# Miniprotein binders against q53ft3: the designs that were tried, part 97

Target 1, 195 residues: q53ft3
Amino acid sequence: MFGCLVAGRLVQTAAQQVAEDKFVFDLPDYESINHVVVFMLGTIPFPEGMGGSVYFSYPDSNGMPVWQLLGFVTNGKPSAIFKISGLKSGEGSQHPFGAMNIVRTPSVAQIGISVELLDSMAQQTPVGNAAVSSVDSFTQFTQKMLDNFYNFASSFAVSQAQMTPSPSEMFIPANVVLKWYENFQRRLAQNPLFW
Below, E stands for the ipSAE of ESMFold2; O stands for the ipSAE of OpenDDE; V2 stands for 0.75 times the mean of E and O plus 0.25 times the DockQ between their complexes.

## First folded at step 10 (miniprotein)

Design wb16
Fold by ESMFold2-Fast, scan of step 10:
Structure wb16 (fold): chain B 195 residues (1-195), chain A 97 residues (1-97)
Amino acid sequence: as target 1 above (195 residues)
Amino acid sequence: SDRERLIILAKWAAILLRQALEMARKGNTERAKYLIEKAIEYLRRIEKLATTPEEEEIVEQAIEAAQEALQLLEQGKPDEVEEILQEAIRLLKELYQ
């Protein structure tokens, strides 16, 4: 239903469902992440009157997540880019000497999506302005996303001589991926807000 | 792709029923009814995509439960509405878990 993308990483398309209306993506090594894209997958939109509230969290000292509202995804805006670099924090870890004295516990941050009624979402205020609204910034991030996807897909390309017969697997020719990439770049140059 | 569509529709139906349950608990009967009616529309779409007898039985039972919940809301029986909606959600989880 949802996807989560970080530039330079594998796209995540299989959220962990923690309740009927709540979905979570894990973000390992989140200190290196500046932006996260959350988007709707497939052809089936949100039901009328519903959308997704997008949250960011990291575990506190007791291992409990502290949820911060980043923004929303809706049928009208099924993809959103969020800046999370300003939201990362750890107890006693911000001073160089404090960090040296603390045994580093690997931390995994999370993106959470809560499916909610639109009027309930309207009553909520995102923490710090995390949403990326600039067309230039969006275009730049989208180009990086496209490069990441193309490079990832191309890493699986094999010649016909290297193909093993497998009727249970589908293959997409590399040429089709290249055609899609070129078409998307052309459309993006003509209208950065196309969707 | 039809199976993937069925699974996504089942997840949406479960979410609609969960929201209906929350609205019923808050005493918003009109919104609860609306959400259940929307869930039934999704269940009818799932019914058209179901191909196994097991899937067909689950969808049929979920539709019946949702329809019973609508009648119970009209009768002012909130505890029974909650139990029936939870059962419908449980049935839907069998389609997508």
Scores: ipSAE 0.657, ipTM 0.870, lowest interface PAE 1.2, mean pLDDT 77

Design wb17
Fold by ESMFold2-Fast, scan of step 10:
Structure wb17 (fold): chain B 195 residues (1-195), chain A 97 residues (1-97)
Amino acid sequence: as target 1 above (195 residues)
Amino acid sequence: SDRERLIILAKWAAILLRHALEMARKGNTERAKYLIEKAIEYLRRIEKLATTPEEEEIVEQAIEAAQEALQLLEQGKPDEVEEILQEAIRLLKELYQ
């Protein structure tokens, strides 16, 4: 139903359903995240009169979740880019005394999607400047995601001679990854919303 | 493809009924009825995609529950509406969980 993209990470397409109308994506190591893209998947639109409210949650200094409304996705705007840098807080003090404790436990933040009536959504105010919902910004972010994925996948390319000792592992030819990447870039250039 | 479509439609039907239940609790009978009618449209689409007798039975029971909820709203029995809508949602979850 929904997808979640973060630059340099694998796309998430399997949200955890925590209620009939509420879906969550986990964002490990969220301190390194600046932007998140949330979008609808597949061919089945929202029912008439409904949309999704997009929330961001991070653990506060007491380890409790702090939820903030980032914006919305609807049939009219089925994808949105959110800037979450600047919304994070309580990451520990950065001072000489605190430098003695420089190893940080990875924290997990969450993106939440609440399916709501459009009338209810219209009465809510997102946190300032979180939404970046222009097509141009989406295209730029998607291009960077494609570049990150291709570079990441290519870093694991090995010769056929190196594969023989581990026949139980799955391998894909690097040229197949390259062809997929080239095809996707071409389609994106023709129509950023082709998928 | 048809299986994935069935699952997504069932999730949307459950969401519609959940919101219908919320509208009924608030006394917004008109909106609750509208949402239940929309859920029934989704249930009819699921019915065409059901392939097993078990799936067909679940869909038919969910349609019957949704239709009963509409009748209860006309009778001004919101407590009974809540119970039957929760049963319809439970049946839909058997299709997609």
Scores: ipSAE 0.707, ipTM 0.892, lowest interface PAE 1.1, mean pLDDT 77

Design wb18
Fold by ESMFold2-Fast, scan of step 10:
Structure wb18 (fold): chain B 195 residues (1-195), chain A 97 residues (1-97)
Amino acid sequence: as target 1 above (195 residues)
Amino acid sequence: SDRERLIILAKWAAILLRKALEMARKGNTEWAKYLIEKAIEYLRRIEKLATTPEEEEIVEQAIEAAQEALQLLEQGKPDEVEEILQEAIRLLKELYQ
């Protein structure tokens, strides 16, 4: 349902489901991470009126998770880029993961996705420096990477849909994300300006 | 694959029913009914993908539970839906866990 990407690392497509509506990705060695990308997988959209609130959590000095709201993913914006490098000294926010405050391994952060009603999401305020806009060359490049991924993945989804009796519903094999990552890295190595 | 599609649809149906339960607890009855109706749409799609008698039975029981919850909400009995929605969610988890 969701994917999580950090540059230079294997893409994660299998979130840990901690409740029916709550999904978590582990980010080991998070101190080396500047940006994280969260995106929807496949072609089955959020049900009408729903979206995902994206949270970041790091262990405090006592090993307790400190959750912060980064932003949202929706059917209209199914991928988002977040800067996390400046957030580790911040205060925790109100979060839907309260009952799941579990002591985490030091140096392992988490991305949490809580599926919520859009009306509920509209009442929430993300931390001010998390969302990345397409302003400089790096953010433009990253947005083009996301576009490239969706174009690549969609080609496989079309093939999958052609094989099913219900073409309005499509699924993307998990290995397609890995193939995209390998292909994109190969192209970057050959010509860094290809984007 | 049909199996992968069934699993993803079952996860969404469970999420919809979970949100319906939360709305019912808050007294948001119309929102709860809407979410259950959406869950039933997903359950009907899952039903078309079910290939074993066990899967077919689970889906049918989940649909019946969701329909019973709708009827209770229409009758103004939101306090009676919690156990029914929890059972429907439990049934759906058997499809994707």
Scores: ipSAE 0.602, ipTM 0.858, lowest interface PAE 1.6, mean pLDDT 77

Design wb19
Fold by ESMFold2-Fast, scan of step 10:
Parts: structure tokens; sequence; C-alpha cells
Structure wb19 (fold): chain B 195 residues (1-195), chain A 97 residues (1-97)
């Protein structure tokens, strides 16, 4: 139903369902995370009049979870980008996850999604510095992700003379990755919504 | 896939019934009725995707429970609605858990 994406990490598409209307993604090593994207999967929308409230939680110095409201996803806005790097020193928000005893390790944060009636969501105020939902801000995040991916992939480049025979492994020439990266950047600059 | 669609629709139907229960508890019977009617629409969609007699029976029982809840709300019996809606949610969980 939902997806969660962090730059430089594998996308998560299997949230843990902790109640009929509540879903959680684990974020290990959250101190290194600046931005998180939360989005709807597939073609089945929210029921009419419903949406998702998106929360971020980290363990405080006493090991207790601190939940903060980041924003919302709805049928009209099925994806959202959130900046979480500044939130770890903030005060907790009013939240529906208070009764949940989730075993947590130090350095593991969570994204929580609570499916709510739109009328209930309208009464809630997200933390002011979390939402990064404009096209320009999303484009900047996408560019940083592309840069990270290209740099990571190219760090594994080897010459033909250095290749070890391994039939179980597939290799992509570094210049093909570079050509894809340049093409994607060009298309993104021409139309930020081409994807 | 049809199986993945069935599971997602069943999760949405269960959420709709849970929100209906919350609205009934708050005395908002008209909104509760609306949410149950929406859940029945989802149950009808699930019915078209059900392929086993076991799945068909579960969906049929869930529809009957939801329809009974609507009747009880119209009769001004919200306390009896809670038990029926909880049973409908339990049946839906058998489809997706």
Amino acid sequence: as target 1 above (195 residues)
Amino acid sequence: SDRERLIILAKWAAILLRKALEMARKGNTEYAKYLIEKAIEYLRRIEKLATTPEEEEIVEQAIEAAQEALQLLEQGKPDEVEEILQEAIRLLKELYQ
C-alpha cells in the first residue's frame, strides 16, 4: 500500500502492519538520513474521504519513542518528501501511536503511517520544517539521489584486466551508467515531471 | 495481480469498518452508515476477485454483517453495531493476514 525511500538505500515496500489502520517502516542508522520519501503504491487509491498522516519517531535518551507529525499523503498528493535531519532535537507531536509497544534498538528510527479521515487530518499541524513537497524541492532531492547512485556505482568500476571470472555476477560498463545519468539529468532539466 | 488487489481491497474495507465503528461510538451515526456503505462497495469488488469457496463464504458473511450493522444503526442500536462490525473486521483479516 505504501512505499518508503531514502537516498542511497533500497526502497522499502513492505510496511509492518501494527493495527488495521497503522503501518510502520524501520529506518536503521537514522542519524545519517536527511530526507525520506513516502508514497502510495500501485493503482488502488485511498477510499474517498481518507488519507495518511505520516509520522517520524526516534528513541530519546531514555529509550522512549518521540513521535512527530511530518505531513500527509492523499489521493491528490500520493507522494511527499520530508526533511528529518533537523527534527531529532524537536518536541514530540500529538499522535495515535502512544499505545504501541514496539521494541526498538538505539539508532533505529521509524516512519509511521496512520490512515485517517480527511476531516481528522485537517485538525492536525505538521512540524513546520519537515515538508519538502514543492516540485523544485523534490527535483533537488532527486538530483542528489542520482548523484549518490552514480558515485556509488562508478566506485566499483574495474578494467577488463582486473575482472575475475564469475558466471553468477553481471557487469554493466561504467560508461553506460554515465550515459544514463547524463540523459536523465538532461531530461529532468527540460521537464521535472517527465518521470 | 488479482490476488494482490484482493488483499489491498480487504485492508481498505477493514479500515473503513474500523472508522465506522469509531464514528458510531462518537454518536455520528450518519457518517458511520456512510462508511459502512463504502465498505460494502469494497466487499463487492473483493467478491468479484474471490476464487475459492472459502474466500467466497468469508466475503458473503462480511457483507451480511455489514448490512446487519446498517440496519441496527437505523434502529438506533449502536451498542449492538460494535459486536457486528468487529466480526466483519475479523472476517476480512482472514482474507489478508
Scores: ipSAE 0.696, ipTM 0.884, lowest interface PAE 1.0, mean pLDDT 78

Design wb2
Fold by ESMFold2-Fast, scan of step 10:
Structure wb2 (fold): chain B 195 residues (1-195), chain A 97 residues (1-97)
Amino acid sequence: as target 1 above (195 residues)
Amino acid sequence: SDRERLIILAKWAAILLRKALEYARKGNTERAKYLIEKAIEYLRRIEKLATTPEEEEIVEQAIEAAQEALQLLEQGKPDEVEEILQEAIRLLKELYQ
């Protein structure tokens, strides 16, 4: 159902099924791995409305797994490339593999795939930089969102000369919106993860 | 091959029933019913690929269990629904494990 590829290694096409909806690939000598590709295998797609959440796990100093959400695969995007370099010393994220009491050897990591409904996947937050995208990509998205909101709000601006007094209507000065926009942009430029 | 297709479809049917069980436990009866109905569609496809009497019997029993689970959800019997869905999943595992 799923495949896993690491540059310079044989492709894995036989995941270990650890539950009906959970699949695991072992990654020996994971310290030498920078990127992992996860993909759908064969011609049978996910059932309508379903996809796979992709996790990475490495052993901590006690051999216990530390799971991190990397991203997703779906019928619309059935393959994904993940950068795992830099995640090997990170903190764990929310994951569905908490019931697995598996002690790992120090050099073996895992890729986990959990089959979920798309609505459930939308509520999950992948670790930053895990998918092949940068902080710049996230900053660009956030900037476009801010621009969209500012432009939308500003499209309703009217001068005081054009206002009709109404006790049931509230108004805010356009410069208050601009001040918030500028403050948010400044904070985002200093630290993209401040929010 | 038909054998490989049967195995993959059986895995998907088991996943659908597992998700149905999770949503039934959460009290989301609508989602649970939808997932069981999807699992039955997959079971009907498996039925067309079954070649041994043992496989045919397992598929038939799994379909009956899934249909019973739908009726029990309609009646609001969560404990019986859980037991029936677990049995259907167990039957499906006999096809692909």
Scores: ipSAE 0.690, ipTM 0.879, lowest interface PAE 1.1, mean pLDDT 79

Design wb20
Fold by ESMFold2-Fast, scan of step 10:
Structure wb20 (fold): chain B 195 residues (1-195), chain A 97 residues (1-97)
Amino acid sequence: as target 1 above (195 residues)
Amino acid sequence: SDRERLIILAKWAAILLRKALEMARKGNTEFAKYLIEKAIEYLRRIEKLATTPEEEEIVEQAIEAAQEALQLLEQGKPDEVEEILQEAIRLLKELYQ
């Protein structure tokens, strides 16, 4: 239903379902993460009148999650980019005699998605510095992601001369991938938020 | 695939029924009815994707439970729908858990 992407990491598509309407992605080594993308997967949209509230959590000093609202995904805006670097725990040294002597063990943070009614979501206020407000930053991230996808997909392309007949396998022509990429680039240039 | 679509639709149907239950508890019976009707639309789509007798039986029972809950809400008996909606959600979980 949902995907979670961090630049330089494998995309996560298998959220842990913790309630009928609540889904969680684990973010190991979150200290190195600046931005997270949350998006809808596949072709089945939210039911009319519903959307997803996106939360970020990290363990506090007692090991309990501290949830913060980042923003929303909806049928009208099925993907969102969030800056989490300003929201990470600044707990500092757990050892008062020297921060530099502490070997920080990577902690696991979480992205939570709560499926909610749109009227309920309208009454909620995201934290002030989570949403990416710069169109330029969004365009740059999208361009990098698109380039990464094209390069990845192209690495699996094979020429017709190299294909052995295999009725159990489906092949997609590389020119179809290229046409999709060119169309997406054109649409992105016209409106960076067209998706 | 049809299997993947069935699972996703079943999750959405369960969410719709959970929201219907929450609305019924808050006394918003008209919105609860709307959400149940939407859940039944999803259940009808799942029905077309079901391939085993077990799946077909579960879907049919879930539709019947949802229709019963809708009837009770139409009669002004929201307190009686909690058990029935929870049963429908439980049935849907058998399809996707």
Scores: ipSAE 0.685, ipTM 0.879, lowest interface PAE 1.2, mean pLDDT 76

Design wb21
Fold by ESMFold2-Fast, scan of step 10:
Structure wb21 (fold): chain B 195 residues (1-195), chain A 97 residues (1-97)
Amino acid sequence: as target 1 above (195 residues)
Amino acid sequence: SDRERLIILAKWAAILLRKALEMARKGNTEKAKYLIEKAIEYLRRIEKLATTPEEEEIVEQAIEAAQEALQLLEQGKPDEVEEILQEAIRLLKELYQ
């Protein structure tokens, strides 16, 4: 249903479901993370009138989670980029995950997604510095994200090419991914606004 | 895969029914009915993907429970609506847990 991507790491596509409407991704070594991408997976959108509120959590000095609202994903905006650097020392805000007993390692942060009605989401205010807003920071993040995507897709494509193909599976030629990556990287270096 | 699609649809149906329950508790009967009707649409899609007699039986029971909840909302019986919606959610969890 949801995916979570950190630059330089393998994409996560299997969220842990902690309630009917609540999903979490673990972020190990969270102090090295500056940006996180949260996105919808596959062909099945949110039901009409629904979306997801995206939260970030880290363990405080007592090992208790401190949850902060980062923003939202919806059918109209099915992916969002969040800057989490600088949020790790803040105090917790009011959130729908507050009463949940989530067992986790003290050094691991979490991304939480709460599925909510759009009307409910409109009444909530994200933390002020989570959204990616500057062109330079966005370009640098995009380059790192591109590197991560290429590494992940290339690994998968090679595995698929070497394995017996399934009739229901799609295959991506590794050389096509490499060519796209190299061309996009070159264009980003010359002009970040080329698209 | 068809199994993954069934699981995702079942999760959405359960979420819709949970939100319907919350709306019913707040007295928003029209929103609750809308959400249950949407859940039934998802259940019909799950029905087409079910491959075992056990899955087919669970989906059929969930559809019947959702339809009964709509009837009870029209009759102004909120306590019975909560029980029936919780049962439908429990049935859906058997498909995806």
Scores: ipSAE 0.691, ipTM 0.873, lowest interface PAE 1.0, mean pLDDT 78

Design wb22
Fold by ESMFold2-Fast, scan of step 10:
Structure wb22 (fold): chain B 195 residues (1-195), chain A 97 residues (1-97)
Amino acid sequence: as target 1 above (195 residues)
Amino acid sequence: SDRERLIILAKWAAILLRKALEMARKGNTERAKWLIEKAIEYLRRIEKLATTPEEEEIVEQAIEAAQEALQLLEQGKPDEVEEILQEAIRLLKELYQ
């Protein structure tokens, strides 16, 4: 039903169902996460009049989960990007000596999705500093990821003169990577959620 | 796959019935009826995807419960709907958990 993506990590597509209308993704090592993408999977949309409210939780100083509303996903906007870096416990310290006294206890944060009626969602207010939740922003994020991947892959390209035949290793021609990149950009321009 | 579609449709049907129950409790009987009618549409789609006698029986029982709840709401008896909708949700959970 839902997917969750963090840059540099494997995509999650198997949410834990904790109630009929509530789904959770675990985010280990959440202090290293700046942005989270939440999106609809497959071909079956939300029922008419329904959408998903997206929440983020982290442990407070007492270890209790604190839930914050990030935003929404709907059939009209089935993907959203959320900035969570400003919402984490212990964030905001700029003084080097102050930061040196922080005692770290690793914890797992969570993304929660609550399926709700659209008019109920309209009465809710997301936290102000998480507002990166448009399809245009998702397209921009995806384009940057594609650029990063293409640059990374091309950095390993070698001239044919530098290659020695080796049947135990596979080499992908750089032009194949370029063709994939161009095809992906074209599809992204037509539909940001094609992937 | 058809199995995957059945599971997703069953989850949506259960959510619709859960929301119907919440609306009935709030006295919004018209919204509750609409949500049950939507759930029945999903149940009919699940019925076409059911392949085992056990699945077919569960879907049939869930449809009957949803239709009974709808009839009670039409008769102005929203207080009698809770147990019936909870049973329909329980039946749907047998399809996807």
Scores: ipSAE 0.720, ipTM 0.890, lowest interface PAE 1.0, mean pLDDT 76

Design wb23 (at its last fold request DockQ between E and O 0.58; V2 from the best seeds 0.71)
Fold by ESMFold2, fold request of step 12:
Structure wb23 (fold): chain B 195 residues (1-195), chain A 97 residues (1-97)
Amino acid sequence: as target 1 above (195 residues)
Amino acid sequence: SDRERLIILAKWAAILLRKALEMARKGNTERAKRLIEKAIEYLRRIEKLATTPEEEEIVEQAIEAAQEALQLLEQGKPDEVEEILQEAIRLLKELYQ
């Protein structure tokens, strides 16, 4: 029924159903996530007059869930990109350890989808910074991630003159990374959702 | 597959009936009737996909319950549809749980 995608992770297509009309995806290590894509898998769409309200939930400082409305998916807009960075705010309190840096225990956030009548959804107001609205925005988001990876990997490139042989270490020629980048970009232009 | 389609249709039908029950509770009888009619359309699609006697019996009972709820709403008896719609929803959940 629904899919959930985070850049650099495998797409999730098996939501946990927690009620007749409520579906949930887990997001482990959620503090590293800036955007999430929610979409319809498509074989059987929403019934006419219905759609999905999409929520983000993270644990507060007591471990209790905090839920925020991100936006919507409908038959007319069956995929949407939501920004969740900035929604994870709640830290900033002083701690008693002084110079000791505390490793933060990973926690799991959730994306929730509540199936609703469209007129009920019209009365709901998403958190103001969450919605990012289109396939063009998805393509731009994807292109930014692609560029960021290529720039990062390229910053470590060395020429043969700069290398010392290291038989216990594996290397990737820089042109392999470039060919991957070019191929990915070509495929993205043909189908923004191929990956 | 047909099994996957049956499960998704059953989930959608259960949601439609839940929303119909909510509309009946609010006194919006006409909206409740339209939601039940749409749920019956989904139930008939499920009926075409059912492959076991158990599934066939479940969908038949769900259709009968939904049609009885429609009749009660047409008679102006929205307070009497609660149990019947809840039974239809329970039956649909047996198809996908």
Scores: ipSAE 0.710, ipTM 0.882, lowest interface PAE 1.0, mean pLDDT 79
Fold by OpenDDE base, fold request of step 12:
Structure wb23 (fold): chain B 195 residues (1-195), chain A 97 residues (1-97)
Amino acid sequence: as target 1 above (195 residues)
Amino acid sequence: SDRERLIILAKWAAILLRKALEMARKGNTERAKRLIEKAIEYLRRIEKLATTPEEEEIVEQAIEAAQEALQLLEQGKPDEVEEILQEAIRLLKELYQ
């Protein structure tokens, strides 16, 4: 349902569901992270009148989680980029994530998504400067994401002669990925918000 | 895939029912009804995607529970829907947990 992406890292598409309406991604080595992208996978949109409040949690000096509302994802805005580097010194806010039985290490932060009614979300105030609204930042992130994906996928590329027979698996020609990449880059260059 | 869609739909349906429960607790009966109705729509979609008798049974029971909850709300009995909605949510979780 949701994805989480940090530039230079593998995309996360399997959130831990901690409640019916609560999802969590772990972010190891969070101190090195400047931006996080949270997005819907796009299989099935939010039910009408619903969206996701996106929270960031990091351990304070005492190891206690500090939660901050970053912003929102909705059907109208199915992805968002958040700057988290400047939040590490912020004060905690009210959050819907109760005591979670999650093993927390000092180096691991969390992205939490709370599925909420849109009218309830409208009453929430994100922390300042978390939402990256600049087209340039988005373009840069997207480019890095694309490069990361391409590099990752390409690292597994083998020639047909090198393939091990696996009839239960589906294969995508590397050329398809490349073509998609090139096309996406072209479109992105033309309009960063083409999607 | 159909399986993926089923799982996602089940998760959404559970969320909808959870929100309905919250609305019912708050006395917002009309909103609770709408949420349940939407959940039933999702359940109907799941029903079409079910591939096992067990899944079919789970979905059927969830639909029945949701419908019962809706009826209770229509009767002005929001206090009686909690257990029923919780059961429906539990049933849905069996589809994706």
Scores: ipSAE 0.789, ipTM 0.921, lowest interface PAE 0.5, mean pLDDT 88
Fold by ESMFold2-Fast, scan of step 10:
Structure wb23 (fold): chain B 195 residues (1-195), chain A 97 residues (1-97)
Amino acid sequence: as target 1 above (195 residues)
Amino acid sequence: SDRERLIILAKWAAILLRKALEMARKGNTERAKRLIEKAIEYLRRIEKLATTPEEEEIVEQAIEAAQEALQLLEQGKPDEVEEILQEAIRLLKELYQ
């Protein structure tokens, strides 16, 4: 139903269902996370008149969860990018997860999705500046993800002269990675929504 | 796949019935009725995807429960709706857990 993506990490598509209308993704090592993407999966939309409220939770200095409303996903906007850096010292917002027995480790944050009626969602105010509101900001985020992937892959590069004969390891030519990266950047510059 | 579609539709039907229960508790019977009617539409779609006798029986029982809840709301008996909607949600969970 839902997906969650963090730059430089594997996409999560298996949310934990904690109630009929409530879903949670765990975010380990959350202090290194600046942005998170939440999106709808597949071809079955929300029922008419419904959407998802997206929350972020982290442990405070006493280990207690602090929940903040980041924004919404709807049939009209089935994906959203949220900036979570700078929210870790903020005040907790009204949240539907307060009665849930959701246990977390101190270094793990959570993304919560609560399925709500659209008129109920309209009465709520997200924490300021959490939602990435422009195509330029989305393009910048996507470029950072590409940079992160390329840098990660390149960190394992070795010259042919430095290769040890080992059948347990596969090597990808750096030129193939560079070609993919340059092609993706070029396409993104021409049309940020090409994918 | 049809199996994945069944599971997702069952989750949406359960959510619709949960919201119907919340509306009934608040005395918004008209909105509760519309949400139950929408859940029945989803249940009919699930029915077309069910392949085992066990799944077919669960869906049929959930439809009957949802229809009974509509009749009770029409009769002005919202207190009796809660138990019936909870049973319908429980049946749907057997499809997607």
Scores: ipSAE 0.753, ipTM 0.904, lowest interface PAE 0.8, mean pLDDT 79
ESMFold2, look of step 11: ipSAE 0.702; ipTM 0.885
ESMFold2 (binder alone), look of step 11: mean pLDDT 88; pTM 0.891
OpenDDE base, look of step 11: ipSAE 0.777; ipTM 0.916
ESMFold2, fold request of step 12: ipSAE 0.680, 0.709; ipTM 0.874, 0.889
ESMFold2 (binder alone), fold request of step 12: mean pLDDT 87, 88, 88; pTM 0.885, 0.887, 0.888
OpenDDE base, fold request of step 12: ipSAE 0.786, 0.785; ipTM 0.921, 0.921

